# Ledger of designs, part 8: VH-VL binders against Chaperone protein TorD (torD)

Target 1, 216 residues: Chaperone protein TorD (torD), of Ferrimonas balearica (e1svr5)
Amino acid sequence: MDEQEIREEVALAERRATLYWWFASMLCRELDSDQLNTLCSESGRVLLDALAEEPSLAPGCQKLRRALAGVQVLATPQLELAADYATAFLGDHLGSAPPYASVYVEPGGMMFQHPHQQMVQWLQQWQLAVSFDGNEPADHFAIMLDLMGNLVLKGVDSPEAQSAQSALLAEMLPPMRRWVTQCQRQPGFYAALAELLLAFVSLDQTLIEGEFSLAQ

## First folded at step 4 (VH-VL)

Design d4 (from a3 with light chain A50K A91Y F94Y; framework fv_disitamab)
Fold by ESMFold2-Fast, scan of step 4:
Structure d4 (fold): chain C 216 residues (1-216), chain A 121 residues (1-121), chain B 105 residues (1-105)
Amino acid sequence: as target 1 above (216 residues)
Amino acid sequence: EVQLVQSGAEVKKPGATVKISCKVSGYTFTGYYIHWVQQAPGKGLEWMGRINPNSGGTYYNQKFKDKATITADKSTDTAYMELSSLRSEDTAVYFCARDRGYSYGPHFDYWGQGTLVTVSS
Amino acid sequence: DIQMTQSPSSVSASVGDRVTITCKASQGISSWVAWYQQKPGKAPKLLIYKASSLQSGVPSRFSGSGSGTDFTLTISSLQPEDFATYYCQQYNSYTFGGGTKVEIK
């Protein structure tokens, strides 16, 4: 109704969507040199400073900065991060933490479980094509985060999209918590990124649930 | 060289329990899932369950949840599969197999030689 | 669970023949299919993983194709050591197909 309130709601949705897509871009594949340069630029430092002002995000931001500083002193920082990505997410070793929700919803770690089927239905419902390679299971966390960003923007004037945000967070958070625990077994850039991501998504869920949940 | 070596053939009476071993060598035991597969005489392959040797975490085919118990011993690089309350229908060859996992699509790249369990009165 | 229907159940073939075996999943499974060869009295051997990737040490006459629900294993020129039973497997619930026995004609 109020013009100012509408503007504030739109601005918040744009910031939330941008963060979901920022995380998605870093998880969907190895960082390229341009992405790494952007993270290490003034723009990247300003972003991490802004996120660190939120108490629940500050620890993750600090760990991510420490990891970035560590790789920047190496001869080939991008290749070191590519190796970290492969070890964390692409390895055939059980110590890896594949970034698929299906792996973490049941003790067995199987692919193509309920989260994949649910994501296929939601992508069809919202008429969204997968922005990444067509060979990825639909429950890749990057795909889930990409959908969330779209739903956040649509939620400004769609009650259905608002409900969908809550449903997607409820689907995403439990396996994400287990995935992050697995990532933390091997400290590094992607473990720090996963920790920051979980803190952000958890915070976003409390904001969506409203004042009652925040009071608890 | 990667090897999975299973214990020898067993003959058991109905109602008995049998425990089959699968000793691995040539790789890091805790780095790969171990699966168990049943093959009844003249029949095809049926997946029973798997274990993560690092965590001890297991996942079972619903059909075998009350029949099979899968365990692993990191100190001896050995996985085990125990069958309880044996019936004639449990007569089969049982295989263990190593799983590559995830990014390559889970697939069983190395197998044990199989253990024949015969349940007869 | 996802059912895997394998066909044919058996095929009679001669050395040098092209043999094709098909596998149908009851639901879409992307490319998460493996193919195995089993000889009498022996353990299965992995041939193909992720629908089309040839396992190290497997002869190039073996190839896999397909995605979604329809998958095919092809042996381009059958050799004497290829007479065996072949199984497909999907990874959602690790379900195996019923097997295809390739017998000498």
Scores: ipSAE 0.006, ipTM 0.510, lowest interface PAE 11.0, mean pLDDT 84

Design d6 (from a3 with heavy chain S103M, light chain A50K A91Y F94Y; framework fv_disitamab)
Fold by ESMFold2-Fast, scan of step 4:
Structure d6 (fold): chain C 216 residues (1-216), chain A 121 residues (1-121), chain B 105 residues (1-105)
Amino acid sequence: as target 1 above (216 residues)
Amino acid sequence: EVQLVQSGAEVKKPGATVKISCKVSGYTFTGYYIHWVQQAPGKGLEWMGRINPNSGGTYYNQKFKDKATITADKSTDTAYMELSSLRSEDTAVYFCARDRGYMYGPHFDYWGQGTLVTVSS
Amino acid sequence: DIQMTQSPSSVSASVGDRVTITCKASQGISSWVAWYQQKPGKAPKLLIYKASSLQSGVPSRFSGSGSGTDFTLTISSLQPEDFATYYCQQYNSYTFGGGTKVEIK
């Protein structure tokens, strides 16, 4: 490849990795004040505007912005987002959608299933192994997204990392689709975020598998 | 505002263990990685490892994996690094640092003041 | 692990000079590079993140550039308070460069 093609490949990888890590940061815990301020800043606006240019991402961006605007007019926006996080992801109440792949690969909704075991293996393989309490699931979508970001950057110089991206997406997407469907039963900020995330990951898989139209 | 305050200097004999603390304030402890960095006298910076204080999950530099143990106590907003089987080559200043994580790459925006560990017989 | 080769190891400069410091990664790391300033006896201070983003509160005379394997920190007009050691760092295993000491001529 010539130098311009290399630069464009690096730029695309950088954008993809940044988006994977951005989503991971949004899902791994309740938003803190810095994250909320960043979303409401010019940089947050620019990011969402850029994502909305892609037709498959536009609906998710619009819903996320609408949800964010809704909480920003409330007396305590950060507490409202914390409540939305709890409603979306915590507990056994109706409409809760825990963000773990294992919950969605078996009809019983069990934790620590195949996705957890596979993630432990991949984290060790890529030396991104996070030592954790044996009770912490490695198949939290935020952890899977963090690994994707690392594999995307490594993929610029590594065919092995490129193959690993495809394998991780194949592992992540089916349970993510079920998780997002569950999230959508309780509209809110995190439901909108989950929808945008699924649209992004689905688009990324299309790009990796060569189904994206470059004629546009 | 945001502060990372480390424990005081330590003098240890070879073979001893030392545990350094890094107490944070002014932000949500569980929202940011905490990293540990070694600087030997007159030498450069060397990354040792990091912890996610929310999960307790750690990632280590291979060089330090068998030497250092990083932990976090959410109830006291304090990260710790323990060094075992101390040798003279472990004499260094040890820094903790906060990392925004994920969307920023390396973004060690606030650092502790450093803790000098001296290993001598 | 990815190695970061920083050059020069030291540079002698006068106030008002333009100073450039480079880092080369052994493998492609996109834009995942930070730059730090360290004064004697002090903790490092973040100057630049993601290769070219200026940290809030850092003077505009500092700038970063580069992508892939080659990165540069530039100080456009050196001030007395800028005499320090500078380090680059890559994200993928947080490896620091060897440092560049900016000294008075």
Scores: ipSAE 0.008, ipTM 0.451, lowest interface PAE 12.7, mean pLDDT 83

Design d7 (from a3 with heavy chain G31S S103L H107Y, light chain A50K; framework fv_disitamab)
Fold by ESMFold2-Fast, scan of step 4:
Structure d7 (fold): chain C 216 residues (1-216), chain A 121 residues (1-121), chain B 105 residues (1-105)
Amino acid sequence: as target 1 above (216 residues)
Amino acid sequence: EVQLVQSGAEVKKPGATVKISCKVSGYTFTSYYIHWVQQAPGKGLEWMGRINPNSGGTYYNQKFKDKATITADKSTDTAYMELSSLRSEDTAVYFCARDRGYLYGPYFDYWGQGTLVTVSS
Amino acid sequence: DIQMTQSPSSVSASVGDRVTITCKASQGISSWVAWYQQKPGKAPKLLIYKASSLQSGVPSRFSGSGSGTDFTLTISSLQPEDFATYYCQQANSFTFGGGTKVEIK
């Protein structure tokens, strides 16, 4: 491949990895004041505008912006988002949607199923030190998204990493679809974020596979 | 003040059906799973299945999937467990129990008092 | 299909004794283990959750430890009201151990 093609491929990988890590950072714990301020800043506006240029992402961006605007008119926006996070992901309420792939792969809703075991294996294979307690499930969507970002960057010069991207998407997408459906039962900022995330990951899978299917 | 109160003891003939109730109070019924646990005379505890009272969704232990039917009635804050085609092996105490939630380690913090079902000719 | 192997099946002990009960999971389950006490004719009572967290209202002589596949329930100084059957349970598919009967020596 020529120099220009290599540069374009690297730039695309950097953009994809940045988005995977952005979603991971938004999902791994409740949004802090710095994250909220950044999202409401000029840089956050530019990011959401850029994502909204993609037709499949535009509805998710619009919903996220509406949810954010709704929270911003409240007296304590950050505390409202913290409460939304707890209700969506941490609550004892059966309407909560724990962000772990294992919960959504079988009708039992159980932790530490195949996605956890597979993630432990992949994290060890790729020698990635993630900031998680050995007692926490490795199939938290934020951990899966973080791994995806790393595989995307490694994929520019590693066929093995490229194959691993496809395998991880195949593992992640089916439980993510069920998780997002559960999140949508309680409208709010994190439900909108989950919807945008699913649209992004689905688009990314289509782009990886779509060029091949169009070539056929 | 959380309470799970079960219906009284039942004596049934082989082939009969029995329906056991578990009425809850002191908390929001739709916010917690209800589980059913079997204990045969002189034996240990065996999990049968659970229901999400909010959605009506159920999950069963494979051993009990053809024997037990778990349901919930939101209007009366009551969960039910029905056993069909009763056999002598179904003689046991049946407990309902509340599940605290997934992320905090699901565990049974409150239990019903148990319902004895005796199957005899 | 996670199996919980509990040992011993019974233990004879005297008031004031330290009693240790063990539970082994067939695969790694981190800290997702609960312990229950059951007295004859009564419903089980939660003692310990998430391997080591003491349930409110449970005496401090009860403690839990372990992670991965090996878990332990300890009663530091057995009291008359502690003679009962104890069960471990894993949180993924709610499998109970076979139980340990703590009986008077």
Scores: ipSAE 0.007, ipTM 0.438, lowest interface PAE 16.4, mean pLDDT 83

Design d8 (from a3 with heavy chain Y104W H107Y, light chain A50K; framework fv_disitamab)
Fold by ESMFold2-Fast, scan of step 4:
Structure d8 (fold): chain C 216 residues (1-216), chain A 121 residues (1-121), chain B 105 residues (1-105)
Amino acid sequence: as target 1 above (216 residues)
Amino acid sequence: EVQLVQSGAEVKKPGATVKISCKVSGYTFTGYYIHWVQQAPGKGLEWMGRINPNSGGTYYNQKFKDKATITADKSTDTAYMELSSLRSEDTAVYFCARDRGYSWGPYFDYWGQGTLVTVSS
Amino acid sequence: DIQMTQSPSSVSASVGDRVTITCKASQGISSWVAWYQQKPGKAPKLLIYKASSLQSGVPSRFSGSGSGTDFTLTISSLQPEDFATYYCQQANSFTFGGGTKVEIK
């Protein structure tokens, strides 16, 4: 590949990694005021506009914008989003959608199943620490997304990291699809965010698999 | 008020089957998992399995997978646990418990009173 | 399968004593540990959830701590009604520790 094509590939990897880490930051805990202000600022508008240029992401962006507009007209938008987070992910009954892959791999909904064990192995293999404050099961979707961002950047010059990207997506996507279905039972900001996330990860898998096929 | 009420003590011969009930009240039965826990005489607690009363979906401790069958009847707000091919080592108190779950971790906040099953010849 | 090793198996104590019970998981389980109290002939009662959160109605002399693999239940000033067996429990397959019997000295 020529120098320009190499630079384009690096730039794409950097944008993909940034999006994985952005979703991880949105999912790992309820948004604070700074995060909400950033989403509603010019930089947030630019980000969502750029994502909406992709046809498969546009519906998710539209839903997320509508949810943001809905809470922004309220007296305490951050507290409304904190309540949405608690309802979606921290509920103490079967109606919530806990953001852990283990919950969705088998009908039992058990914690610390295969996805957790696999993630512990991958984090050790790649010598990566979780960047979030707090102690979480390793199969929290935010942790899986954070690892994916790291693998995307490493994949620029590492075939091992490229293979790991495919393996992680294969581990993450099936439970993520079930998690998003569960999130949709309670429409709101986090349901919209989960739908956008699934659309992004599904698109990214398509692009990765296409590239692998062309590698012969 | 939340209550889980279990059926009474049973005495069975080896090879028999026993079915224990756990009737709930004071909350929405289909909103919470129901677990079953075994406690042999003078011994500790051992988890057997759980059921989602809404879906009927079950998950078992591998030790009990071929021994216990957990079911739920939404029309009577009752969970059941059936033990087959009883042996003397199945002699124990069996508890049902409600689980709030998920973000709370293990959260068995309400328990039945326990049912003693004695297996003797 | 995650094993929970609880220690000690028994402890003799007097009213007013500080009692500490430890539970060790064979692998990391975050903060997803619960503690239960069981009195003879009774069902267990939830005391602590998420390693350190006190259940409503439970006296403040009970506290939990720990994260990852090492967890502790503390009774700061033992009362007569606290003589019981205590169990830890983890989220994966809901495995209980072996129990700690708190007995009159």
Scores: ipSAE 0.010, ipTM 0.600, lowest interface PAE 8.4, mean pLDDT 86

Design d9 (from a3 with heavy chain S103L, light chain S30R A50K A91Y N92H F94Y; framework fv_disitamab)
Fold by ESMFold2-Fast, scan of step 4:
Structure d9 (fold): chain C 216 residues (1-216), chain A 121 residues (1-121), chain B 105 residues (1-105)
Amino acid sequence: as target 1 above (216 residues)
Amino acid sequence: EVQLVQSGAEVKKPGATVKISCKVSGYTFTGYYIHWVQQAPGKGLEWMGRINPNSGGTYYNQKFKDKATITADKSTDTAYMELSSLRSEDTAVYFCARDRGYLYGPHFDYWGQGTLVTVSS
Amino acid sequence: DIQMTQSPSSVSASVGDRVTITCKASQGIRSWVAWYQQKPGKAPKLLIYKASSLQSGVPSRFSGSGSGTDFTLTISSLQPEDFATYYCQQYHSYTFGGGTKVEIK
């Protein structure tokens, strides 16, 4: 590969990693005021405009913007989003959709199952610190997305990291599809975010496995 | 080798319709957007719209939304752009161009050779 | 829509000259700018993408810089084959700049 082809591959990897980390940051905890202000700023608008240019991502972007507009007319938008986060992910009832892969792959919907064990192994293999509080199960989707971003950057120079990207997507996508379906039972900001995330990860899998195909 | 080959020049009367083709080779047609760009004589480049050949989904410049129709035929690896109700101001060279989309960065890396459409009474 | 203002509209230069072309976006677009070269009767040719990345096969005398709203294309030592019109383009709405014609003297 010549130097220009290497630079082009690096640029693609940087964009993919940035998106994985952006989603991870939106999902790992309720949005604070700084995150909400950034999302509603010029930089957030530019990012969502760019994502909306992909046909498979446009519906998710539109829903996310609509949800943001809906909370911004309320007296305390950040508090409303914090309540949406708690309802979506922290409730202990039928309406909650905890963002952990173990809940959606293992019988009984239990945490700390095989996806957690697999993630612990991968984080050790790749010598990566968990980007979360130390007591989070390792199969939280935000942790999986954070690892994916790291593997994408490492993949530029490493066939092993490229293979690890495919393995992580195979582990993540099936439970993510079930998680998103559960999120969609209660429309709102986080349901829209989850839908956009699934669309992005699905597109990225097609890009990797389809040899630069953007088809969904 | 990647190539985009466009149909030949057309001379049309006002009110007519013209359909321009862009046949691709050397890559997977459904993996890349196809864009259409207008260039009036002696003027600059103006983006018209794009198509995802896999889904048939289109996105248009609002200026051209009611003038141009972009389609794709997966069986022949060909994209099309049709202009309706032609007026003299539609006289221009029309280019097709390939784009990887957002994840690959904003660039049109391969272009067709252009098709001149002349509208005269 | 995001507008791209390109300057100058034309520049007269001699072989060996350093030529600088600028492009200003009406809104922040990070590094999401491409530069194209067009010769009379030909299709445009991609030179630079992502503001500063040189397209494969393009001579190293071409370089791009900038981020946010202000972008620059530089030709470090103009060659006879570089007399052409140059366009910037942003990704969010695919808007092209007005073009800069690089002419002999």
Scores: ipSAE 0.006, ipTM 0.449, lowest interface PAE 10.9, mean pLDDT 83

Design p1 (from pa7 with heavy chain M101Y; framework fv_pabinafusp)
Fold by ESMFold2-Fast, scan of step 4:
Structure p1 (fold): chain C 216 residues (1-216), chain A 121 residues (1-121), chain B 112 residues (1-112)
Amino acid sequence: as target 1 above (216 residues)
Amino acid sequence: EVQLVQSGAEVKKPGESLKISCKGSGYSFTSYWIGWVRQMPGKGLEWMGIIYPGDSDTTYSEKFKVQVTISADKSISTAYLQWSSLKASDTAMYYCARHPYVRGVSYFDYWGQGTLVTVSS
Amino acid sequence: DIVMTQTPLSLSVTPGQPASISCRSSQSLVHSDGNTYLHWYLQKPGQSPQLLIYKVSNRFSGVPDRFSGSGSGTDFTLKISRVEAEDVGVYYCMQGTHWPYTFGQGTKVEIK
């Protein structure tokens, strides 16, 4: 690759990694007031406008904006979103959609299955720490997204990291599609976020596979 | 009200094909797995396999993976169990059952009424 | 495959008397997530199975409180505090911890 192509690959990798980490930060725990204020600010509008320029991301952006507008008119928007997080992701009632890949790979919603085992191996291989308690299964989507961001940056000049990106996407996307379907049973902020996330990850996989196909 | 309604009893000869159905109603069909369980006359329950209707992902018991095909059509909330060539040993009651798709759940909560399949020469 | 063994194979009970059914697994049913995926089903004569107890001790919706489950690891018990006529049928334990799912051979409960 020439110098211009290298610079463009680095810039794209930085933007991809930033988006993976942005989604991870939104999913790892309920939003705090600072995160909510940032989303509702001019910078949040600019971000969602930029994402909506991509047709596959536009529906998710619109739903997320509607959800944000809905909570902003309430007396305690952050507390309402914290309740939405608990309803969507916590507990073992039929209305919950826990954000762990293992839940959606195995019938029965069992934790610590193959995706957890694979993630433990990958985190050790890449010598990465995550900002989660040791009690969290390693296949929490936020952990998977955090690893993906790191692999994206490393992939600029590492064929091993590029292969790892494809392997992680193959591991993450099937359970994520099922998780999003479950999230959509209860419309709201996290259902919209999950839909936008799936659209982004699906687009990213298409871009990676397209480049690989042209290379071979 | 959650209901799984199965197709009616079948009488077949060895070598014939068969497709039986299980229609879900009263819940979001793509939010649950559907499992199939066989009960031979006078015998206990045997798990055959399970399908997620949203993407047709299927897991079979090793014993059954070459004997039957499990499929689903989410547009009509129906799961299917199919044989390309029936044997007399396939004579049994076949149940479909709903499997919740949530953390800490690994059981069948609601069952169809069963489809009796009789294969005789 | 995990083998599930039930005892006794049959029980004949006078109405109002208690009944107890044992289920043993060939391996521990404690999942690494901390849950124990052992469940109990009842199949009444001529009917489909119905869920009674899930994850060892939780009664399914609509199940009378005279049914209770207990146990841990490989040894589990289903108890009926006062057997009623409508409780006749075959009881099955099932494990959902290990793939493939397996059922016990069944315990037939009859009224004297």
Scores: ipSAE 0.012, ipTM 0.589, lowest interface PAE 8.6, mean pLDDT 86

Design p10 (framework fv_pabinafusp)
Fold by ESMFold2-Fast, scan of step 4:
Structure p10 (fold): chain C 216 residues (1-216), chain A 119 residues (1-119), chain B 112 residues (1-112)
Amino acid sequence: as target 1 above (216 residues)
Amino acid sequence: EVQLVQSGAEVKKPGESLKISCKGSGYSFTSYWIGWVRQMPGKGLEWMGIIYPGDSDTTYSEKFKVQVTISADKSISTAYLQWSSLKASDTAMYYCARHPFVRGYFDYWGQGTLVTVSS
Amino acid sequence: DIVMTQTPLSLSVTPGQPASISCRSSQSLVHSDGNTYLHWYLQKPGQSPQLLIYKVSNRFSGVPDRFSGSGSGTDFTLKISRVEAEDVGVYYCMQGTHWPYTFGQGTKVEIK
């Protein structure tokens, strides 16, 4: 590969990794006021506009914008989103959609199964520490997305990391599809975010399989 | 209103095949697992297995793994329980029940399908 | 498989009087995630089972407040503070902590 091709590959990897980490940051805990302000700022608008140029991402972007507009008219937008986070992911498990792959891989929602063990092995293989609470199950979608971002950057000069990206996507997508369906039972910011995330990860799998469309 | 409506009673001979159904309504069918539970005449409840209709992922109790097949058609919100070759010991009431990703939790149940297998 | 044992097998109750049903598991039902997946179902005569209590003590939607569940580890109790005619049937405990899911043998509640 020539120098220009290398630069373009690095730029694409940086954009993909940034999106994985962006989603991870919004799922790992409730949004703080700085994150909400950034999302509603010019940079947040530019990001969502760029993503919406991709037809498969446009519906999710529109729903996310509508949810943000709805929350912004409230007296305490950040506290409202924090409450929505708790209801969506931490509330009564009959109505909540816990963001763990193992909940959606094995019937009945058994945590600390194959997805957790596989994630622990991958994190050790790639010398990455879990960035959350030490007792958090490693199959939390935010942890899986964080690993994807790291594998994307490492994939620029590592065929092993490229193969690992495909393997992680294959493990992540089936439970993520089920999780998103559960999130959609409670329309709102996090349901819209989950839908956009699934669309992005599905698109990224297509890119890795030799087909791609680049958002501006 | 959440409803699971099962197919009608069946009377069969040993060796015959059978497929019974469970149709969900009043909720998003692909947002829940569907489980199957057997109750032999005068006996208690036995869990047989469950299916996620969105992608047809199934898990069976070891006892039922080779006896039955569980399937679903999400386009018509219907789950199925099927036998390739019935035995007299399959005589029982069969219930389908909705399962919302909580271990062992069946929140809404069908009315049951009575299957009688006799010579 | 986890064995679920209910006592008594049957009980006759005068309307308005309390009833108590015990459920014991052969192994702890505390899951590695910290939750205890023990649930109670009622099957009225000629009807399908219906969920009463999930995860030991949580009352399912529409279930009257006279039903309550308690317990931990291997020992669980379902209590009806005042039995009414519509409460007649067979009560089942069920564990979801270990695969395969298993039910107790049932407790028949009758009116005296």
Scores: ipSAE 0.006, ipTM 0.542, lowest interface PAE 9.1, mean pLDDT 85

Design p11 (from pa7 with heavy chain P100G M101Y V105L S106P; framework fv_pabinafusp)
Fold by ESMFold2-Fast, scan of step 4:
Structure p11 (fold): chain C 216 residues (1-216), chain A 121 residues (1-121), chain B 112 residues (1-112)
Amino acid sequence: as target 1 above (216 residues)
Amino acid sequence: EVQLVQSGAEVKKPGESLKISCKGSGYSFTSYWIGWVRQMPGKGLEWMGIIYPGDSDTTYSEKFKVQVTISADKSISTAYLQWSSLKASDTAMYYCARHGYVRGLPYFDYWGQGTLVTVSS
Amino acid sequence: DIVMTQTPLSLSVTPGQPASISCRSSQSLVHSDGNTYLHWYLQKPGQSPQLLIYKVSNRFSGVPDRFSGSGSGTDFTLKISRVEAEDVGVYYCMQGTHWPYTFGQGTKVEIK
């Protein structure tokens, strides 16, 4: 590749990594007021407009915008989103969809704790410390997305990191598809976010597979 | 009301094929795993395998991987357990059970009435 | 596979007397998500198994107060404060933490 192609690869990797980290930040805990204000600002509008130009991402963007508009007319939008987070992801309530890969792969996989154990190994291998609150299991989707962002950035110059991207996506996507289906049982901000996330990760897998095939 | 209804009792000879069913109602069929459990006469319960009807993802207990096929038809909310060639040792009561796949509900909460399969002669 | 061992294998109790069943797993049942997926089922004569207790200590809907579960790690107990005639059957513990899911051998509870 020439210098311009190298610069284009770096720019693409930076955009992909930024999106993975953006989704991770939206899932790791309920949105604070600053995050909500940023998402509802001009910069948030520009981001969602740009994502919606991709046909596979447009439905998720539209649903996310409608959910944001819905909470903004309420007296305490941030508290409403915090309640949506708790309903969607916390506790033993009917309709809860905890964002942990192990919850959704155990019956479909032979290794019950495989996603958690695999993530612990990968985080150690790539020398990454995760600063999510408390004792979160390593197979929390936010942690998996954070690792993916790091692997994307490293992948520009590392065949090992490129292979790791494919392995992580193969580990993450099947449980994420089941998680999103569960999230969609209760319409709201996090159901829309989960749908957009799945569309993005699925698109990214397609792009990686296409790029890897061409790299032969 | 959540309900799992299984097909009726079967009497078969060794070497014959068989497919039994489990129909779910009163819930979102594609949102829960369906598991199959064998109970041989006078014996305890053992897991055979489970299926997620939304995408037909299946996982088998190693003991049963080559003995049976588990499948589902989400358009009619029905899961299936199938043998290509029955053995006398397959004589047992077979139960289907619903399994939640979410953190707060990962247990088998509702069970079918059972299908008695007798393989003799 | 995780081996689930129940003791005793059988109990004969006078109506109104308490009963206690123990369940031990060969490995810790604490899931990576922090939950412990140990459940108790009752199979009454001629009937399908029915869920009594889920995640160690939570009573399933419709289950009488006389049933309680406790334990942690690898050691678990099901208690019936006063056994009634309708409680006769075989009790099974089951682990859902590791695939394949496994049941204990069962404990038969009968009235004297």
Scores: ipSAE 0.000, ipTM 0.465, lowest interface PAE 14.8, mean pLDDT 82

